# Designs tried in a protein design chat: VHH binders against EKC/KEOPS complex subunit cgi121 (cgi121). Part 19

Target 1, 174 residues: EKC/KEOPS complex subunit cgi121 (cgi121), of Schizosaccharomyces pombe (q9p7j3)
Amino acid sequence: MILPLFPETQVHVFVYENVSNCAAIHEQLISQNPIYDYAFLDAATILYKKQVYSAIIRALEDRRDEQMKTKTIHSEVILSLSPKTEISSAFRQFSMTKKSKNIVVVKIDSKLTEEEEFERLDKLVEGNRVEFSDEELQKLIDFKVLKKNYKLDPSTLENPLASILSSIALRGYS
Key: E = the ipSAE of ESMFold2; O = the ipSAE of OpenDDE; V2 = 0.75 times the mean of E and O plus 0.25 times the DockQ between their complexes.

## First folded at step 1 (VHH)

Design n34 (framework vhh_7n9e_1; at its last look DockQ between E and O 0.31; V2 from the best seeds 0.00; counts 0 for: pae E 13.5 > 2, grease 24.3 > 24.2)
Fold by ESMFold2-Fast, scan of step 1:
Structure n34 (fold): chain B 174 residues (1-174), chain A 121 residues (1-121)
Amino acid sequence: as target 1 above (174 residues)
Amino acid sequence: DVQLVESGGGLVQAGGSLRLSCAASGFTFSDYDMYWGRQAPGKGREWVSGITSGSDYTAYASSVKGRFTISRDNAKNTLYLQMNNLKPEDTALYYCTRGYSYGSLFPQDYWGQGTQVTVSS
């Protein structure tokens, strides 16, 4: 994927359903294993491709402007999904947990091709890879989680895209 | 307000031992993964060890593995680092950090003020 403001930045996004080893992935993250330098999101929190890309763009803007609040670009992506600037809240809301079943994985600044990242991730994640598309994401979303994370009212929940993107873009100004 | 207060540092000879403590307040300690990090003079911060909220898993940097032991007492809201067979290279300001290991590497949201460890050769 090419981002208009960051055309030289390599971005890969992967979706896995029916993942059985989230606890093992969590242990590798505790171990600070550099092979696991990705953003692992719970797919229950992601409804649209644009939601993920908006968070990536925000994180890249903060890195460009030397205003990242977290140590890595991947943790900054997770923070950037949240309408609030509190790191612990963002991780509770959006990150993979040991109980997660479906995940979205983001890699930024990869020196590998997309296919090489697939080969690498398929060895790390025990699940079924599916297309990163709005159609596939809609099968994995939990609307109760989405409503809570973005404080969506019932009238907005039927078509929440604009509200979600506004929450990501205007983080800290509401 | 979140507060992390480290203690137990000091001057010790190579081969010696120290036990560091981190007293946590202002949050539900048992909900958070905890870490020890350190910063040597003129160097950046480096991760030393991590422990899950339930003590189900512990991890160590290769430089300290086998010599250091991380533990926690959730009833006392305290994190510990038992440091054995200390080397001059372990000389650093040691910090405890509150964080999450879920979703990404290094998602720490609070660092304490630190406790100084100096190891003489």
Scores: ipSAE 0.598, ipTM 0.802, lowest interface PAE 1.1, mean pLDDT 88
Fold by OpenDDE, look of step 4:
Structure n34 (fold): chain B 174 residues (1-174), chain A 121 residues (1-121)
Amino acid sequence: as target 1 above (174 residues)
Amino acid sequence: DVQLVESGGGLVQAGGSLRLSCAASGFTFSDYDMYWGRQAPGKGREWVSGITSGSDYTAYASSVKGRFTISRDNAKNTLYLQMNNLKPEDTALYYCTRGYSYGSLFPQDYWGQGTQVTVSS
């Protein structure tokens, strides 16, 4: 996928459910295996496609402006999901853990087609790929976690997307 | 205020051993993956070893695997690196780093001042 604002940057997003090897993936990340150069998100924290895209765009903007707060573009995506400015908080909120079961995987600067990237990623993730859609994401979300991460209250629950996007966009400005 | 203080470095002969310690404060140590890195003269920083918050997993750079052992004592907020069969190429400033969070990606956000390890031939 190509984002209109970043035509030179190819982005792919994949969703996996019932992942059995998140702990193993985490082990590879701790070993800094370059093969695992992705943003691994806990699907329990993701409700909308636009939530993910908004974070990606913000990360890309940060990179473009040489204002990244993290070391990698993929970690910047994780930070960008959070309404908080602290990196550790963002990672606690949104990053895949070794206990995760469902994950959203983001690849930025891919040199491969979506299918080729999937074939590569499929060797790393032991789970079932599902469509990257709001419908599928809604099946995987933990609303308690979502409400906590974005401080959603009854006044915002009618339109959670607007609240989430506002939180992402206004991080550091409130 | 997050602080990491390394100690245990020194001068040793090739084949010798050292045990490094990293005292952590200012955060919940047990919630974070921890790492050792090093920087040799004229070289950039390189990853040496990592350990998960609960010590479930450990990892090592290929250059130190089988010789170094990472461990932690969460009750003492301390990270350790046992270095055996040291080689001259292990000479470097060793530093401990903190992962972003429990179970997070491998990027780190804090570094100690480092402790110098010098291995003579």
Scores: ipSAE 0.013, ipTM 0.262, lowest interface PAE 7.7, mean pLDDT 89
Fold by ESMFold2, look of step 4:
Structure n34 (fold): chain B 174 residues (1-174), chain A 121 residues (1-121)
Amino acid sequence: as target 1 above (174 residues)
Amino acid sequence: DVQLVESGGGLVQAGGSLRLSCAASGFTFSDYDMYWGRQAPGKGREWVSGITSGSDYTAYASSVKGRFTISRDNAKNTLYLQMNNLKPEDTALYYCTRGYSYGSLFPQDYWGQGTQVTVSS
């Protein structure tokens, strides 16, 4: 897919449920294995497609403006999900961990079709692919985690999207 | 406040050994991957080694693999680096840092003051 403000950048997003090898993937990420150059997110932290798109857009804007804080565009997506600027907290709160069971995986600057990228990713992830949709994401979210990560109160939990998107867009300004 | 305090450096002959410690406070140590880095005189910072929060994976720069061993004691909030068969090119200020789970990025705000290691030929 193509984001309107970044027409030259191909992005793919995949969702997996019931992933059995998150610990193995995590070890490969720690070792900086380039085969695993994706953003691996814990699906328990993702409620909306727009949440992911907004983080991707923010990361791409920071790359365009030479303001990236992390080494790769994929690590920048993970930072961009956070309402705060502290890199370590962002990764602790949003990245896939060894204990994760469901994940969202983002590839930016892909030179492959969605199916080709899926074929590569499917060799790395032992789980069941589901549609990247608000319907599927809502089945995988942990609302306690979402509330903590974005400091949502009960009044915003009914429709938290605007609060979440504002947090992503305004990081560093408030 | 987050604090990282390194110790155990010193002057050692080539071929010798040292064990560095990093005492951590002000955060839940067991939740974080931890790293050692070093800075030789007149050079930029260099990644040396990393260890996951549960100690189930370790990684080393190629220049130290087989000679250095990273470890941690989560009950004591302490990170260690055992350095064996030291070489003059290992001379540097060694510092620990708290990182994120991917191991490849050092947060700029959470560096210790470091401990000096000087290896004489």
Scores: ipSAE 0.000, ipTM 0.171, lowest interface PAE 13.5, mean pLDDT 83
OpenDDE, second read of step 3: ipSAE 0.000; ipTM 0.231
ESMFold2 (binder alone), look of step 4: mean pLDDT 81; pTM 0.828

Design n35 (framework vhh_7n9e_1)
Fold by ESMFold2-Fast, scan of step 1:
Structure n35 (fold): chain B 174 residues (1-174), chain A 123 residues (1-123)
Amino acid sequence: as target 1 above (174 residues)
Amino acid sequence: DVQLVESGGGLVQAGGSLRLSCAASGFTFSDYDMYWGRQAPGKGREWVSGITSGSDYTAYASSVKGRFTISRDNAKNTLYLQMNNLKPEDTALYYCAAIRSFVPYLTSGYDYWGQGTQVTVSS
């Protein structure tokens, strides 16, 4: 994907369901194995493609403006999903855990094509790849988790997109 | 009331060993992942090692892997760093930090951090 404000930045997003090796992946992430240099998100927290894109754009803007709070763009994407500028809260809320079953994987600045990244990830992730689409994401979301993470009331939960995007764009100021 | 207090630093010769301690109070220590970081004179902060709240995972910066060992005692609310085969390049202020979730390459933004203990390694 090509982003309007970052046309030279390569972005790939993958979605896996029924992942059986999340504990093993989590171990590799804690060990900071460079092969696993991706943003691994719990799909229970992601409702829309635009939610992921908004976080990517915010992370790229913070990198451009020399305002990143983490050393990697992928960790910054995870942070950028949070409505608050609180690193521990963001990672508790959005990152993959040992118990995750469905995941969203983001790669930025890849030198590989989307197909080549998929072949690489297919060796790391033991699960079923599904399309990165609102339809597939809506099958994997946990609305209780979404409500908690973005502090949605009943009126906004019915149509939460604008609230979520605003929270990501204005994190730390609400 | 939240405090992280580091101790155990000092002056040692290259090849020597030190054990650092970080005493935590004012929060539920067993709920937090713990880190050791360091800052050398004239340089930025760098991450050294991390341990999860349950001690089930540890991680190390490549520069210290095989020489340093991180551990914790949740009953004593204490974090440790055993440093072996010290090098002049290890000279730095060593500080501990607490965060609710493991974050790779974190430079700041910890929930809590200490003031540090100085380690000086002579050639």
Scores: ipSAE 0.033, ipTM 0.439, lowest interface PAE 6.4, mean pLDDT 86

Design n36 (framework vhh_7n9e_1)
Fold by ESMFold2-Fast, scan of step 1:
Structure n36 (fold): chain B 174 residues (1-174), chain A 124 residues (1-124)
Amino acid sequence: as target 1 above (174 residues)
Amino acid sequence: DVQLVESGGGLVQAGGSLRLSCAASGFTFSDYDMYWGRQAPGKGREWVSGITSGSDYTAYASSVKGRFTISRDNAKNTLYLQMNNLKPEDTALYYCARLYSGSPWTTRGYFDYWGQGTQVTVSS
């Protein structure tokens, strides 16, 4: 996909459910294997498409403004999902772990087509691909994790979207 | 015609060592990232190790980290896997594969050619 504010930047987002090899993927991420240069998110932390897009936009803004705090644009997406600017905390909260079962995968600045990225990811991820849609994300979310990550109180749980998007936009003040 | 031919497998006792080779032909070996995979009978394929075209990056599966070393000799069009402290669980058919990268400015990001493999059997 093409973002209006960043029309030169190609973005692809993929969702996999029932992934059986998360431990193997996690080891590749820790070893910094360039084949795995994607943002691998735990789907338990993602409720809306807008949540992912907001983090991508924030990461691209930080890259444009030469304010990235992490080594890659993909790690910057993971950081940007967090309401705080603490790298280790953001990765513990949003990045996939050995225990993850469903994942959201983001690729920015791909030199490949969406279909070529799917061919590549299907070799790396042992799971079932599903559509990147609010309906599919709603099936994979863990509301206890979401509440903890964004510090949602009972009043915001009725409609968390605005609170989540504000937290992403706050530059670490929440 | 692209060819990847593995060699160096065999029977070895637990705690022993083997060095696998993958001879590449029919393409410019130095333009491609390469990897080693394995498959035990009745099990799925397991990724073992990968190396970029210039040896700038290497990665290993957790099950082999610290025991196996991947390397390549671009002048000889050969990929290597040095396997130390072998365990019975390492028994598998080991194969090499080419990750298509084309030119420095173009990549397909997928494995397009695989070798037939070389059998490694570790006894105890």
Scores: ipSAE 0.000, ipTM 0.102, lowest interface PAE 17.9, mean pLDDT 81

Design n37 (framework vhh_7n9e_1)
Fold by ESMFold2-Fast, scan of step 1:
Structure n37 (fold): chain B 174 residues (1-174), chain A 122 residues (1-122)
Amino acid sequence: as target 1 above (174 residues)
Amino acid sequence: DVQLVESGGGLVQAGGSLRLSCAASGFTFSNYYMYWGRQAPGKGREWVSGISTGGRSTAYASSVKGRFTISRDNAKNTLYLQMNNLKPEDTALYYCAADFSLYSTDYRYDYWGQGTQVTVSS
């Protein structure tokens, strides 16, 4: 998918449930294997498509403005999900861990078609692909994790979209 | 004061072997993900192999998988690349690098050494 504000930038987002090899994927990420150059997010932290797109837009804005704080656009997406914490805290909050069961995978600037990325990811991820939709994300979210990451009170948690988007857009990073 | 000093390069005939070393200083080596990269004449930089902080996970570019082995000795602050069955297309400047981006606000600049030249004759 192409974003209107960044029409030259290819964006693909994939959702996998019941992933059995998160520990293996995590080890490949920490060894800097470029085959795994994606943002691997724990689906327990993602409630809405707009949450992911807001983080992508913020990361692309920071890249455009030469203000990225991380090495890759994909790491910048992970950082951009965090409301106001440092890099290590953002990764602890939102990144896939060895214990993750469901993941959201973001690819930016792919030179492959979406179908080719599917074929590649199917070899890397041992799980079931589901649609990137609010309905599917809401089956995978952990509301305790969401509340903690965005500091939501009980009333905000019932309809958190605006609060989450404001946290991503208005945090202390430039 | 971060320094990465590569050694072990040289001229070798196709089918031969070399062992590269990278001596690290000025940072807590055991806390960082390390990798080897290379740059061939007239080409851009290519990632060759990476290794996790504890050495339990390794990864390789498809062009070198099965021929090269990356390892590290955290007690000696040293990164290694064992290169077997070398091919002329492996001719390049080989450098080691430490990835600080996960814990640093500066996104762009890994520390990397000056490199050691590997030349493989056919």
Scores: ipSAE 0.000, ipTM 0.144, lowest interface PAE 16.2, mean pLDDT 81

Design n38 (from n37 with A98K F100R S101G Y103F S104W T105S D106S Y107E R108G; framework vhh_7n9e_1)
Fold by ESMFold2-Fast, scan of step 1:
Structure n38 (fold): chain B 174 residues (1-174), chain A 122 residues (1-122)
Amino acid sequence: as target 1 above (174 residues)
Amino acid sequence: DVQLVESGGGLVQAGGSLRLSCAASGFTFSNYYMYWGRQAPGKGREWVSGISTGGRSTAYASSVKGRFTISRDNAKNTLYLQMNNLKPEDTALYYCAKDRGLFWSSEGYDYWGQGTQVTVSS
């Protein structure tokens, strides 16, 4: 994907179902294994492709403007999904945990092709890869988690896209 | 079992110097960013300084920049803070902190030590 404001930035997004080794992946992330340098998100929190891309764009804007609040672009993506600027809260809400079963994986500034990243991730993630599409994401979302993370009331839950994107763009200042 | 043990605090006059140490154990020290923070009486915790895994990158709060120097010895699993030209407003409990890993800012700490008291008299 080519982003309008960041045409030189390589972005890859992957989706995995029925992942059995989330605890092992989490351990590798905590140990700072550079092989696992990706943003690992819990798919229960992601409803739309636009939600992920909005967070990526915001993270890239913060990097461009020297306003990143976290140490890496991948952690900045996780923070940018949250309607708040509180780092610990954002990670508790959106990042994968040892108990996650479905994940969304983001890679920014890859030196590998998309095909090479697929081969690499398929060795690291013990699950079934599916297409990054709204249809597939809708199968993995937990609407109770979504409602809590974005403070959605029952009236907005029928069509939450605008509320989610606004929350990401404003990050709690709406 | 992660352990961080701070030492080197004490009473010093304004304009003086102190060197703080933090002995780390229970984790691979060389794989983590390390930080110094402080808490003055009646105030919240304040981030003071941070250092990358290999010591190539350091950062400082504006209040201490130019006066404090953070360093590390990965062979000895020890973090240091050299404090020069101390001021009464530097009076605080100083503690070291272990980063959670690649995904946290300078404010995202995994573990805090118990601290070492620094008192600067006027």
Scores: ipSAE 0.000, ipTM 0.132, lowest interface PAE 13.3, mean pLDDT 82

Design n39 (from n37 with A98R F100L S101P L102Y Y103G T105F D106L Y107S R108T Y109E; framework vhh_7n9e_1)
Fold by ESMFold2-Fast, scan of step 1:
Structure n39 (fold): chain B 174 residues (1-174), chain A 122 residues (1-122)
Amino acid sequence: as target 1 above (174 residues)
Amino acid sequence: DVQLVESGGGLVQAGGSLRLSCAASGFTFSNYYMYWGRQAPGKGREWVSGISTGGRSTAYASSVKGRFTISRDNAKNTLYLQMNNLKPEDTALYYCARDLPYGSFLSTEDYWGQGTQVTVSS
């Protein structure tokens, strides 16, 4: 995909359900294997496509402005999902764990085509790829996790999109 | 204040074994995931192994899997790394760390002790 504010930046987002090898992927991420240089998110934390895009845009803005707080653009995407600028908390709240079953994977600045990234990632992830759509994401979300991560009250939980996007955009002010 | 103190390093021949210890203080050790990392001369930090709060789950870098064993003693607030069949490539300063998210080993917010040196001769 092409982002209007970053038209030269290649962005790919993949969704996998029923992943059986999250522990193996987590091991590779901690070992800093460059083949696994992606943002691996727990799908239990993602409700909307716009949530992911907002975090990507925020991370790209921080990179453009030389204000990144993490070492890679992919780590910055994970941080950008959090309403707080606390790296450890953001990773615990949003990143894939060894126990994750459904994941959202983001790739930025690939030197490969989107088709080649799909082929490579499908070999790394032992699960079923599904469409990156609000419909598919809403099958994988955990509302208890979402409520806790964004501090949603009962009145906003029924229609949380605006609150989530504001939390991502205003990080540090709300 | 949080403190992590590593010990047990030394000079060993290839094929030998060492057991590293990490004494933790200043926090409730049993509530945290713990990790071992290492840094070879002229290289960046590399994650080695991690262990869950109760010791039920462990993970290892591919380069050490099958040779190293991570364990913990929550009653003694101590983390261990048993290193077997050591290779010259294992030569590094070994650090323990508290609850580090993956990919953040190079962040300024990382918590490591000063480390214990392991040198493996050919």
Scores: ipSAE 0.012, ipTM 0.185, lowest interface PAE 8.6, mean pLDDT 82

Design n4 (from n1 with K98T D99G L100Y G101S Y102D S103L L104Y Y106T R107D S108R E109G; framework vhh_7n9e_1)
Fold by ESMFold2-Fast, scan of step 1:
Structure n4 (fold): chain B 174 residues (1-174), chain A 123 residues (1-123)
Amino acid sequence: as target 1 above (174 residues)
Amino acid sequence: DVQLVESGGGLVQAGGSLRLSCAASGFTFSSYAMYWGRQAPGKGREWVSGISSGGGSTAYASSVKGRFTISRDNAKNTLYLQMNNLKPEDTALYYCATGYSDLYFTDRGYDYWGQGTQVTVSS
């Protein structure tokens, strides 16, 4: 995918359900294995494609403006999903854990095509790939997690998109 | 509130050893990954080592791998760093840090860190 504000930046997003090796992936992340340089998100926290893209755009804006708070663009995507600027809180809220079952994987600045990244990820992730679509994401979301992460009240839970996007865009001033 | 208190630093000759400790309180220690970092005078902070919440996984900066060993005692809420074959380049303020369970230090940063314990290695 090509982003209008960042047309030179390669972005790929993949969704996996019923992942059986999240603990093994997590160990690779602890080990800083460069093969695993992706943003691994818990799909329980993601409701919309626009939610992921808004976090990617915010991370790219922060990189452009020399305002990144984390050391990698992928970590910055995870931070950017959070309405707060506290790094560890954002990772507790949105990052995959060894107990995750469904994940969203983001790759930025890939030197590979989408098909080549897909082939690589298929070897790393033991799960079923599904389409990156609002329909598929809605099957994997946990509304209790979403409500807690974005502090949604009952009135916004029925139509949360604007509130979520505002929280991402106004991070640090919300 | 989270509190981290480092101890065990000191002056040691090149080739020597030191054992650092970090006493943690104010949070469920066994639920969080723990890290050691260091900062030499006039330099930025450098990640040294990390350990998973249960102690089953460890990671080390290339500069210290094979010489340093990170460990933890969840019953005592204490993190350790055994430093062997110390070099003058290891001279720094050493601090422990905590963050989210099972994510590596360099990728997520940290919420809290201690005041540090000074390690000075003479040539």
Scores: ipSAE 0.012, ipTM 0.257, lowest interface PAE 9.1, mean pLDDT 83

Design n40 (from n37 with D99G F100E S101Y Y103R S104F T105G Y107S R108S; framework vhh_7n9e_1)
Fold by ESMFold2-Fast, scan of step 1:
Structure n40 (fold): chain B 174 residues (1-174), chain A 122 residues (1-122)
Amino acid sequence: as target 1 above (174 residues)
Amino acid sequence: DVQLVESGGGLVQAGGSLRLSCAASGFTFSNYYMYWGRQAPGKGREWVSGISTGGRSTAYASSVKGRFTISRDNAKNTLYLQMNNLKPEDTALYYCAAGEYLRFGDSSYDYWGQGTQVTVSS
């Protein structure tokens, strides 16, 4: 994926369902194994492609402007999904856990093609790859988690896109 | 009702400047990435510039880089294009559009305007 606003930055997003080895992946992330340098998100927290892209752009803006609050671009993507700037809270809300079943994986600055990254990830993730699409994401979302993370009321749950994007865009403003 | 209304076009001599504006209404402007595109007589549409939701990231087509500056005022729901050192080859209908970061063209935008004509004489 080429971003007109960041044409030198390669971005790949993958979605896996029915992942059986989340505990093993989580252990590798805690040990900071460089092979696992990706943003591993719990799919229960992601409803739209645009939600992920908005967080990626926010993270890239912060890196360009030397305003990152976290150590890596992938950590910054996770933070950027949160409506607040508290790092620990953002990770708790959006990153995968040992108990996750479906995940969204983001890779930034890859020198590999999407196909090559897929082959690499297939060796790390024991699950079924599905299309990165709003349709597939809507099968994996947990609306109770989404409502809590973005403080949505019942009136916005039927079409929460604008609220979610505003939360990401206004992160840390108030 | 969603509306994008461009203004500021006109006739200018080569080397001159123009400032285009795009007034947006009917949607949450601050949640959208904004773009300027153009179409010259007898040519296809081409992307000119883009700007992120907060205005912190901008991009330009190689043909205009260094001469044009895109900006936005989210409080006024307005997009701008400052065009300096205009060339005859900049003559085109200029339109603004709203949409996602990764796509360009008619099918890639959620909304776009009718355009404002810019004519640069030699």
Scores: ipSAE 0.005, ipTM 0.338, lowest interface PAE 11.4, mean pLDDT 84

Design n41 (from n37 with A98T F100K L102Y S104G T105R D106S Y107T R108E; framework vhh_7n9e_1)
Fold by ESMFold2-Fast, scan of step 1:
Structure n41 (fold): chain B 174 residues (1-174), chain A 122 residues (1-122)
Amino acid sequence: as target 1 above (174 residues)
Amino acid sequence: DVQLVESGGGLVQAGGSLRLSCAASGFTFSNYYMYWGRQAPGKGREWVSGISTGGRSTAYASSVKGRFTISRDNAKNTLYLQMNNLKPEDTALYYCATDKSYYGRSTEYDYWGQGTQVTVSS
């Protein structure tokens, strides 16, 4: 994928449903195994492609400006999904957990093609790959989780896109 | 020791189908990512398709996507490749493999089968 502000940055996003090995993946993530250097997100928290892209752009902006708050660009993507800059809360809100069933996986700065990254990731994730599309994400979202994470009231929950994107873009400035 | 034995290759006309099998032994098959590769005469090895440990996730080379289907039966320690709408360009020795590493970037550390020849006539 090509991002308008970062045309030289390779970005791959994968969506998996019905993942059976989230506990094993989670154990590797907390042990900081470099093989798992991806942003592993709980799909229950992601409603739109634009939500993921906005977080990626924000993370890349923070890296460009030497303002990253986390150790890796992938952990910065997780932080950037949160409307707050508190790292532990962002990870609790958006990271895949042992109990996750559906996940969104982001890879930034890969030297591999999308196909090669999928080969590698395919060895780590036991689940069904689906298209990274708003249609597929809508099947996996948990609106109760989304409402809690973005502090949405009932009036914004009916069409939350603008509110979510604003929260990501204006993180720390609103 | 790891042993992988492919079968099911043969001569087929363009547009035809073949089903390849790979019988695995000497390791806990269900714990390993498996893939199919191929090598045309005088060329290097090309990755064709891969499948996760439980069979839920699959990937395909762009050249075969939509025509080939990889699957596995962990109870039988067997890997399969269903090949449909075959093209002359699919002519190659097909082998199954398992990766010793999680990276999948180097074929030097993979276990390879002997291969089964697929020849597609125009």
Scores: ipSAE 0.000, ipTM 0.122, lowest interface PAE 15.6, mean pLDDT 81

